# Miniprotein binders against q9h3h3: the designs that were tried, part 173

Target 1, 235 residues: q9h3h3
Amino acid sequence: EDGFTAEHLAAEAMAADMDPWLVFDARTTPATELDAWLAKYPPSQVTRYGDPGSPNSEPVGWIAVYGQGYSPNSGDVQGLQAAWEALQTSGRPITPGTLRQLAITHHVLSGKWLMHLAPGFKLDHAWAGIARAVVEGQLQVAKVSPRAKEGGRQVICVYTDDFTDRLGVLEADSAIRAAGIKCLLTYKPDVYTYLGIYRANRWHLCPTLYESRFQLGGSARGSRVLDRANNVELT

## First folded at step 15 (miniprotein)

Design pE84
Fold by ESMFold2-Fast, scan of step 15:
Structure pE84 (fold): chain B 235 residues (1-235), chain A 86 residues (1-86)
Amino acid sequence: as target 1 above (235 residues)
Amino acid sequence: SYEELIERVEELVEEILELLFEARKLAREGAPLEEIEELIERAEELLEEAEELAKRAGVPPKQIEFIREWVERLLRRVREAIERAK
């Protein structure tokens, strides 16, 4: 999350998306097979570029679980990118509101809760909990990065289909907490990723909309969620 | 003029978002249907205004349809919350 330029991050993301994925698809696979699949492909052991000693000998970009009701819709990403270029040349102010409007008018609405964990038992346990919540219908879709050769932190992404649906975003947070996850979570709309907007951008936009922290016994939902843009606590 | 039309559409979209967020929250809490329906009706009126202004601003039909689909999806979630609260 530090040390790389926007072009490095975009190139790495594109490479992962283009490489093969290991997918448990609940739309076509019985839920009873999930535990065996999780045991076969623990994310702490699956290597990004393959290793004869790991579960995979070939590159793996992502390990993903699709829920039974999952229906992918990335919207009109090309139209979004064209409109973004036009917006930049127009001289209009670039604000969170203008980006939200572009996202809505091009149906690029998905977003994700992110958690970063070191390779090991805690990562594998967290992923298993998330995967079960997806297969049981509390979450729609999730993915986790494979282990990088350098052994840095791995990321679990839990997607919601509409970042403007604040309650839906909060429902996903609740489901993540109910799965036993206690680490810091941050929420980012995919529109920022498609437009190459990361931290330290020239428009001074914060691509992280929400931050969730585990709250032991102090909240009915198990977490405190902060609206990063307005510094307002939502729970 | 053109920029003013687009800015007004953006304002209406933000108002719709706030109305539907409140409607869904009230539906979850089992609030009276009349209160929820009032918020839904206001959101639908603002949607029609937003669509008309977007057309006048020359926004492509596909993008206007995406605005309608977005609102209709949020409305379905309000209705689902009402059903679950029963």
Scores: ipSAE 0.607, ipTM 0.873, lowest interface PAE 1.8, mean pLDDT 87

Design pE9
Fold by ESMFold2-Fast, scan of step 15:
Structure pE9 (fold): chain B 235 residues (1-235), chain A 86 residues (1-86)
Amino acid sequence: as target 1 above (235 residues)
Amino acid sequence: STEELIERVEELVEEILELLFEARKLAREGAPLEEIEELIERAEELLEEAEELAKRAGVPPKQIEFIREWVERWLRRVREAIERAK
């Protein structure tokens, strides 16, 4: 998220959300069809706008896998944005606690573990592992960005339904590691995304709540998780 | 007055979060049900207080319902943790 304004990043995110998604929905599709679907739509080959030679002829905003128990609930995002505008003019301090309260009162509770990988085998392999974990019930839902025109890194987002449930967030990290993922992970609540709070923001908030690094050696827990706001190790 | 009530509601919601986190952690560890139930009962009492203060502060009914739904989802997670620990 370097070099762009919060408004520009929000506009790009909105465009991706509005464009068609390629979805494997485990609520209606047998798990036996997953491997064929993954082979048809490897994220390193699916292009954002349907470039020649890609598996898609139309624009694709996201490639997603929904778990059997997935029940989408974005909460009251419009009410959240209105309350945020009011808060900015109120003179009240804007803190992580304030954002948490806005999230609870507008039921905008979801959050996500993020991993950024270059297009290629490692990305496709990581996505396949995550997708299988979702279909098998170890994770709730995940999505991966298609290949951008400028050829930058792609992002895999692994969602949890409630960022205020720290144990649930840590359980998702464990499931990601169990799926064979070894890269750096960062966790961000969706409330920050909807409000346009990115790394460089005027309130000096850290939008990343947790950072997970793979722990080499395998005999101990699969990752070290750091609470970024308090700079304290959780594992 | 209204702003003071809203601030108190926010304090109660944070206290509820701490109680529910402890209840879930204890449930995961297989602690005695009596200890977990005490935390749940305190969280439910604080929720009732928060709802009353929010109504007095003029908080929209939908937002008060969202607070209750959030607590009820947490209680379901605590109960699930109890069942898994058995």
Scores: ipSAE 0.720, ipTM 0.912, lowest interface PAE 1.2, mean pLDDT 87
Fold by OpenDDE base, second read of step 16:
Structure pE9 (fold): chain B 235 residues (1-235), chain A 86 residues (1-86)
Amino acid sequence: as target 1 above (235 residues)
Amino acid sequence: STEELIERVEELVEEILELLFEARKLAREGAPLEEIEELIERAEELLEEAEELAKRAGVPPKQIEFIREWVERWLRRVREAIERAK
């Protein structure tokens, strides 16, 4: 049951990415158009299914901004998943280190800072700050979930190229904080998503590698970053 | 509606997964090949349906391809399980 549930959730997450995306691509669109695009598609008003009266008439899976340096590299996700199955069948112990090695071997190294915000002005303002940071080259790529019918929190994802590059992960946190974001951030490698490893999985793996908390009057970063695997503060 | 199409695609993906899990289970248990092949064929039919609905829903081709690749990997696992049971 646990294996089915994890794989089911992975399939659902993959299927959810199937919805059309609203994208601002800074590689092809002038930065001067960003403000008009943000005003046209505020994430608190963009609806997942294109509800009547929403800015979007068609379904939207994600709202995304691509920076000038953005290059999509997903690595060998297929090889990763095959190796993961072979590992499960082998009965070998599965650790965070094992997953890190799998990720490196298959070049599936992307990860993301996550923030969860209620729909409204705070979300739209946060998204605008992140989008600007991406267009200005402080961040590479970000996406935000559209508003669901049932309401609930929307998620902003800010990506980094390599979850094993601690400095790059910390630099992204600093850029997010510089954009005015004060909420709790959690960092998750995409490898955990591709393998269907969620919270409370049968392997007791924590998909959150880092946690960032805003700090008033603190160091130049404006945050405290905790390594969740080692329970050590990095900052 | 496009919403209904997406929901149906999600349901089909779930059903495909269930079929492939069952097929793999049966293969491991040494079930008759014909019984496993029936589940594989049904999963392939549902994949084609899911792809068509996804196209109608305006899903980007790369995302549709990703689902196909995912299902094909699972099908490969089922086939490998069959070969191991022989």
Scores: ipSAE 0.000, ipTM 0.196, lowest interface PAE 13.8, mean pLDDT 83

Design pF1
Fold by ESMFold2-Fast, scan of step 15:
Structure pF1 (fold): chain B 235 residues (1-235), chain A 86 residues (1-86)
Amino acid sequence: as target 1 above (235 residues)
Amino acid sequence: STEELIERVEELVEEILELLFEARKLAREGAPLEEIEELIRRAEELLREAEELAKRAGVPPKQIEFIREWVERLLRRVREAIERAK
């Protein structure tokens, strides 16, 4: 997230969410069909607004894989937005803790690990690894952006159901690393997205809670996870 | 005052989160069940206090229900960690 206003980023996200999605749903589709689906819809080739030369002729907002146990609950987003307006009017400090309280009391708990990769084989390979981990039950749900006209980086989002569950967030990081992912990861709660908390916000909040960097440790591979709000290393 | 009640509820919610984080960490490490159960017992006690104070503060029933559901889901994860550590 750079070079754009919070309003521009929010508008783009809303448009993608409203456009059709390409979904592999492991709740209703046999796992044996995943490889064919991945080959049909490589994210480096699926275009955002459709193109006769791509796998899609119509717009695609997201390419997603739902795990067998996936049970979506976005919570009370309308109530969250109303409470947010009241909070801003109240004069109370806007802090990570205050936003966490709003998230809990409105059940807007989901969050995501984000990775940004250039279009190409490495993106498609990373997405295939994530998709298999979702279908095999190591991750809950994931999505990847289609290719934009300008050919900029695409984003893979790996969701967890509760950003306040720090150990669950760390378990998702471990599963992403086990899938062979070595790039920088950042973790953002969906409540921040709904409330327009992006880089350079007026409340000086860090727009992500955690940062994960790949590292080698002895004979094992792992990651360094930093709590960005508190500047504390967790691993 | 209502504001003081809300502030106390928020403090209790944060304390519950810390207790359940510690309980799950200990469960993953195979710590004694007695130690883990004490953290769970305290978290459940604080939840009951938070619910009563939230009711007195006029917090909508649906929001109180969401707090309870959130705690119950975290408790379930502590129990799952206990089972996996066996």
Scores: ipSAE 0.814, ipTM 0.939, lowest interface PAE 0.6, mean pLDDT 88
Fold by OpenDDE base, second read of step 16:
Structure pF1 (fold): chain B 235 residues (1-235), chain A 86 residues (1-86)
Amino acid sequence: as target 1 above (235 residues)
Amino acid sequence: STEELIERVEELVEEILELLFEARKLAREGAPLEEIEELIRRAEELLREAEELAKRAGVPPKQIEFIREWVERLLRRVREAIERAK
């Protein structure tokens, strides 16, 4: 179940990137309008295809919030893909380090904390907390998937500019936890998505670099972050 | 189901990748142009099939465009390999 869901979620995520987005842009919209926007478009009710009775009449790929400091920079994704193809044909070993170097070379450095939640109040509440943190400048950008017809889990993605900046990744985790999120978080660089590297890939590459677990009564961060590549706790 | 359609699209995309990688390999090895062009033709057919299935699955037009652009980049690489082998 988990493997198929990750590739499906990635393809669906890529597909969703191309449908119209419902966006709250804090650069152009007053923060005072956020609550009304959240009430109008609760992610548990926004449907992927604009089902009758949903808040949206048209298909929605993502619901997103852009912070004031948000700057879209995707890097050289085409060059990255080209280099990846060349690497595959070279017969050279492919490691997480190789992918990191490719990402750096092509400036494809974005990554995201992911959380999966069932449709409902908990999802909407989590999203509201994240959206507020973005508008308040604690986070730069986040998106949530709309409700699917089959009622599967929805995903919230909270982005960071650089997956190689360990401090920035950890700061985002702290901000997510401060927003009241207690579920499991996984961190995935976008480079893995752009290269089609999903769970159970032929190279045995784990696309998840970090895992964050909520900790009651623990450190100021409220979470334990595990480096999956090295199996080391970072906090 | 929509899930089954998306799964099939993913399978087709993987098959397209395999075909185009093989086409590029053959081009580098100096294989007959007709053999390479057959793989390209097959990849283009599978791309059209994937696009139609993606549309049926409700995949956004822009994602479909992304798949197409990605395949077109791979095709250009195959063509470049053919030209370098001449």
Scores: ipSAE 0.000, ipTM 0.182, lowest interface PAE 13.9, mean pLDDT 84

Design pF10
Fold by OpenDDE base, second read of step 16:
Structure pF10 (fold): chain B 235 residues (1-235), chain A 86 residues (1-86)
Amino acid sequence: as target 1 above (235 residues)
Amino acid sequence: STEELIERVEELVEEILELLFEARKLAREGAPLEEIEELIRRAEELLREAEELAKRAGVPPKQIEFMREWVERMLRRVREAIERAK
């Protein structure tokens, strides 16, 4: 059942990636228009399938904001997948280190901080803070899932270019915290998504590399970041 | 509309998943190979349909390719299940 659910969720995520995106692109749109765009398309009101009365009449896969420094680079995902299949057939042990090397070899290095929030004001406020941080150049790119019919939690994804760049991952966490986000954050490399490695996978690989917890009155970062692979606090 | 095409692609992907899961189940249960191969064939037909609809919807080629590769991985798992039941 867990494997089926993970594969179904992967298919849904892929389908959402294929649907139209509502995008604010700071490379082509003045930053002064961001507030009007956020007011027009609050993620708690944007519906996945364009329900009657929603701001969107058409299906929306994601709501996204692109920063001025955003450059889409997905690497060699096909080569990665082929190498992953060859690795599975080889019977060689599969470790987080193995996946890291595959990712590096094929230049599939993107990763994201994830936060899950219930639909509502808190989600919209969090998204507005993230969107502003992207437009101001503190973050490169972010997306949020639209509201589902069942009213489940929505996810905000804040991307970094390289999950192997620990400093860059930590800088993104700091920027998210500076934007006023206090919830739990988890960091997941995209390579795990491309390879269909989810929670409770047969290889016992944890797709979450880092966790960030908000800290009141703590260090300049306002968070504690845990390396899950090594069970070590980084911050 | 582009939306209707994408919705149809999503439906086809779900149907492909259902077919492949059933095929894998049947393989594990030792069902006749012909029955499993029919489900595989149907899944491959639906994949081709989904790709064509996705192209018509203006889905980027890389995303279409990712969808294909994902289905192909599932197909390999079904074939592996068949070989284990032999």
Scores: ipSAE 0.006, ipTM 0.207, lowest interface PAE 9.8, mean pLDDT 84
Fold by ESMFold2-Fast, scan of step 15:
Order: sequence, then structure tokens, then C-alpha cells
Structure pF10 (fold): chain B 235 residues (1-235), chain A 86 residues (1-86)
Amino acid sequence: as target 1 above (235 residues)
Amino acid sequence: STEELIERVEELVEEILELLFEARKLAREGAPLEEIEELIRRAEELLREAEELAKRAGVPPKQIEFMREWVERMLRRVREAIERAK
């Protein structure tokens, strides 16, 4: 069932990426329009496949906010996938370092902090805080999933451009906490997503590199960050 | 033997990561410029070694170029941190 689950998740992700996105692009849209846009498209009400009773009648894959300095570069994903197949055939040990090297040599470096929240006020409030941080330049780019018909949890993804840049990843965590987010955060490099590596995988890789937990009255950053891959506390 | 070369390249990349992380941390803290420059010099030296070993291992030129550009971007982050600390 592990294989089926991974295949299902990959197909679902591809469908969402191919469907239309609702985007607030701070590179071309004045920041003063953000609050109206957030009120028009609260993620708890935007439906994945459209509903006449929601803000959208047509499918929406993602709701996204692009920062003024955002410059996307997905790297050589096709070359990465080809190299991954060759690596599996070679019988060479597959470790986190191996994936890091593949990511570097194919420029597939982006990663994301993930938070999962139930549809409702807290999700919409969290998304609004993240969106404002992106428009104000504290974060680079973020997206949130629309509401599924089953009413399950939705995910907010906050991206960084280079998962090997540990300080950049930690700076993003600090900005998320400064935006008022108190839930569990987990960080996953996009290289794992492109290669279909999820929680249960035959290489026993941990696709979550970092885990951030809120700390009340603690450090200046407001969180404790654990390096899950090396089992070391970073803060 | 090509596997040994690739393993060494991966070790050098990990060392470069540690050096650049430390350099950027020191830069953010306003540490002496000469200390930061020494870490940068060592990282550049390791990059040259990694490029040579990768070429000997038959790694495609495009992949070696991505590795070099990755180090260059990290070095720019260190320089930016130096400027912000001023």
C-alpha cells in the first residue's frame, strides 16, 4: 500500500499544479490590494473542484502569493529524474547526502515549510499572516491548498530557494513565527517531491529535514528547530 | 575508482557547506573580516579540488557548472551578510 499511496500523492500533486492558480503577485500588483484579495479568496472557502456556493465555480489547484523579489528556478528536473533512475540501477547506497548532491548538480534546490490546518478561521488567519509577510519581503513565496470536498486539512507551503542554505531555512522559520504561527512546521526539499519520496520509502530516508515547534516565552525566534535527518537541535 | 572519486566530491561539498555556513554566521555577527575571508578562501580551494575530481570521474560539464554556480550563490549570501552587518 506504500507504493499505491506514493503514486496517488504524486498524481494529486500533478493535477493541482496543472489546474488554474489564484495568484497575488507583488511584482506586478500594489501591496494595498492584498487585504481585498485575501477577503475575496479565503482558503477555507475556495474549493478544489469548484462550487457555485464558493468564491470559485471552476477548479483551483493552489492559492499563491509571490513576493516582489521572487525569481523562480526549478532547475533541471528532467535531468534529476534521469540521474535518480540511473542511481537506483547502480546499486549505490542512497543517503541524504546522495540526494543533496543530486539536488546541487541539477539545481533543484527549493524547499518548503509545511503547516497543516483544518478549514476555518485559524487557517484563513494564518494564511493572511503568511501572505502579508511575503508581500512585505520577509518571505519569498507561499501557497495554500484549496478546500477538498471531504473537508480534510489544508496545507500552507512557505518556500525557500535553497534547502542546503540552513540559515535561509531558519530565517524563514523565524518569519513564519513572527507572523503569529504557532502550529507544528515541517521542512521538505522539493527534490524529495520530484522523486516521489514520501514518509514510507524503501531507502528509509526522512523526507522531512527540519521540524519546528513553537516555544512560548522562549528564544527570540519563538521556536525550537530540530534537524530530523541528523537528529540534532539547531536552536 | 570512479565511485571513490564521486564519494570524495560529496565529502568536499559537505565541507564547503560547513565552511560557508560558518562564514555567513560570522558575517551576521560582525566578526573580523579576515576570519570570514579565510573561510571563503578555504571553500574556494575545496571547490577547485571538487571540480577536478568530478571531471576525472566523468561527471557531465553541466552538472559541474551547477555545483560551481551553487557555491557562487552561497558566496554572494556571505557578502550580503557582511554588508548588512555594517
Scores: ipSAE 0.741, ipTM 0.908, lowest interface PAE 0.8, mean pLDDT 87

Design pF11
Fold by ESMFold2-Fast, scan of step 15:
Structure pF11 (fold): chain B 235 residues (1-235), chain A 86 residues (1-86)
Amino acid sequence: as target 1 above (235 residues)
Amino acid sequence: STEELIERVEELVEEILELLFEARYLAREGAPLEEIEELIRRAEELLREAEELAKRAGVPPKQIEFMREWVERFLRRVREAIERAK
């Protein structure tokens, strides 16, 4: 995010997706094994490219937890990319609404809440909370980046299956907060990731749709969520 | 023009989304079923209009089917919200 071009970010994302993942899959693994798995693979200690001194000697792209009901559906990504090329050539305005239409038309609907944390106890504790919520069925699926060689913040991604379902997105926010997470969260649809919409993009689009801030002592909900595209608070 | 038809389809999809969001919100709050069903009915009417305009604009059948499937998935979530509110 900070200090990187869109090309650099896309290349890193592709490399991470292609490298092996460490996965706790609740569809095939008993929930009783989760605590041992979390202790074996704390994100602050798992290295991106492997190190004999870390939990992994081989490269790891992502550390992930799949919920018991998780059923991946990427939609028609090839059709989406073809339509995107046609849209850019057509001269039609590229807006959040146009991208939403492309996503619906090609069934590329998933999205994710993002949180960025420095390597350390707070990251590992936050990931453990999220992982337990996934295995217990309050969240669908999540992943966290391994520690980069140069250091810097790591990212936890908590997925929802349909970014156009605002209440589903808000329910995921609520479950994240119930897991004890208090940091800033931002929500990004996967269609933006597939099409390379990052910070400082060519089309001047906001790279995220929602922002969630923890509400200290709040009586209503426990967080305040802002719709960044429409600049309206969803409470 | 084809461009005008596609823009109208996009506008209708946004209207459908707003109606379905409101329907699910009301369902979670335990609002009268009659109010929720009226929003669903309006969304289904707009979907039929959007499909007709998409066909006139030459949108492939597969893409129109994805639009219908998206609406049907969202309607299932509205029904689930109604059930959970009971």
Scores: ipSAE 0.191, ipTM 0.671, lowest interface PAE 5.5, mean pLDDT 84

Design pF12
Fold by ESMFold2-Fast, scan of step 15:
Structure pF12 (fold): chain B 235 residues (1-235), chain A 86 residues (1-86)
Amino acid sequence: as target 1 above (235 residues)
Amino acid sequence: STEELIERVEELVEEIIELFFEARLLAREGAPLEEIEELIRRAEELLREAEELAKRAGVPPKQIEFIREWVERLLRRVREAIERAK
């Protein structure tokens, strides 16, 4: 009941990345087709491994929407892995700062806001709002997990291209809030995912850099954002 | 030592991030251009120092190029903020 190890989570992520994705690509598909696509593939009904009674009979790893300006750049992941091995043997402390420097040096800069929701209408509605914001240009790219066999929570990931661009990360948070999202959000840089930094990591690092809470009573930003790494409130 | 050089590079990178964050924020708010330019100038000066220390620490040239490219992307975002504020 403890949840998953870093190795288990990494294996599941790899399997999802290798399976087919359902993609709405705004670079090649008119925005007018989005609503029909969302109705055809609601995340609460798309099954991870396929089912005759669902929208998919075959496995689906992720359901994604790409904005018109989306240009994927994963950086030098191979160089990052080599440098990570060197860092672990160097005697240097493994901190958010050293991992940030490592990511910058190897240009592995993308990150994501995460939200976890139970399967159902609220998940589908939240995903539709995010997808529309991506297609309209307020966000760059997003994906949502399909429904697992056990019916656990599903995750929506909203990506930014540079986790070191704090203002850009905050702008994405604002766009998510403007789309009507009110649940807890946490921000994780992809470098942490590549290096296996999860909840119970060996280095006792917080697995997320930022936390966003919906602000009741209305701040101008619609949210209160905490920098978890430095324990500083940004809004 | 090599470790002390790398620690200093990390410190300079952190300061560069904060300077570009401030520069972009000021640009969005329509602050005087000379104030924004001074922050950019300081960040570029720190970048040159970081590159020199990284080189002395034996960091490969390709990795130093990635740091330069990263700073160029941050600078483009500041320029975009200036343009949008007009």
Scores: ipSAE 0.320, ipTM 0.752, lowest interface PAE 3.6, mean pLDDT 86

Design pF13
Fold by ESMFold2-Fast, scan of step 15:
Structure pF13 (fold): chain B 235 residues (1-235), chain A 86 residues (1-86)
Amino acid sequence: as target 1 above (235 residues)
Amino acid sequence: STEELIERVEELVEEILELLFEARKLAREGAPLEEIEELIRRAEELLREAEELAKRAGVPPKYIEFIRYWVERLLRRVREAIERAK
């Protein structure tokens, strides 16, 4: 573990979602303005709670880029949470399959590829590549965390609309690799995030469904993808 | 009917992936080549059906190309596994 409990991580995620976001919305903003926006808000310098010496004086929860075709679909999160409480109270087994079924029933299908990078030029460069892929239509939507006061790693999240669509998940991986990203990627369905499934969880579930590793001279896609839930190599 | 065609294309693509995952697993285990080739043959047959239905449904050419590209990547992985098992 990295020193945080599942409850602490869930609380931090909720706070970030509730705080203001810095958004480049390609649905309403010309693509020609992206480079200036990226230069104004490099994620290595944007601070979580604001600082007079940073690009922001006020708190920022996330820095995001919305693609031209992006259409939010959160599903029935309220119904999901109610069903989750009922499931826990029932004493029935909590497994990846059970969570998958809850997500399908309540249409909470979105998920995300995660990459963790230290603050610095490599993070800013990676984010710029992802943001351009989103604006160009190769990815749908992405966000990156601001710099924490503790100085830990920051996370880039690249979303897909349906974690049960393996082809769609793999297509997003390919687009991320095509953008020049070579670090480890892990895929987490939003249902896990909403229900507080992190590294240290009481049900001992793997907190991610897929894993992607860059392979020089390996796969034709430039990555090897593993389905961790079913223990199956996808590529 | 267009929605039904698109749903059928999605079903065929998923079946193709399952066949190729199984073929790759069998190839790694050194299963008889005849069994592996039969799975490949079925997957290629379903790919042709999926592409034709996608065209009839008005699916963009780029998406149809992506389906073929992905399937061909998996086919390459199966053939590589066959070669390594020799």
Scores: ipSAE 0.000, ipTM 0.203, lowest interface PAE 15.5, mean pLDDT 81

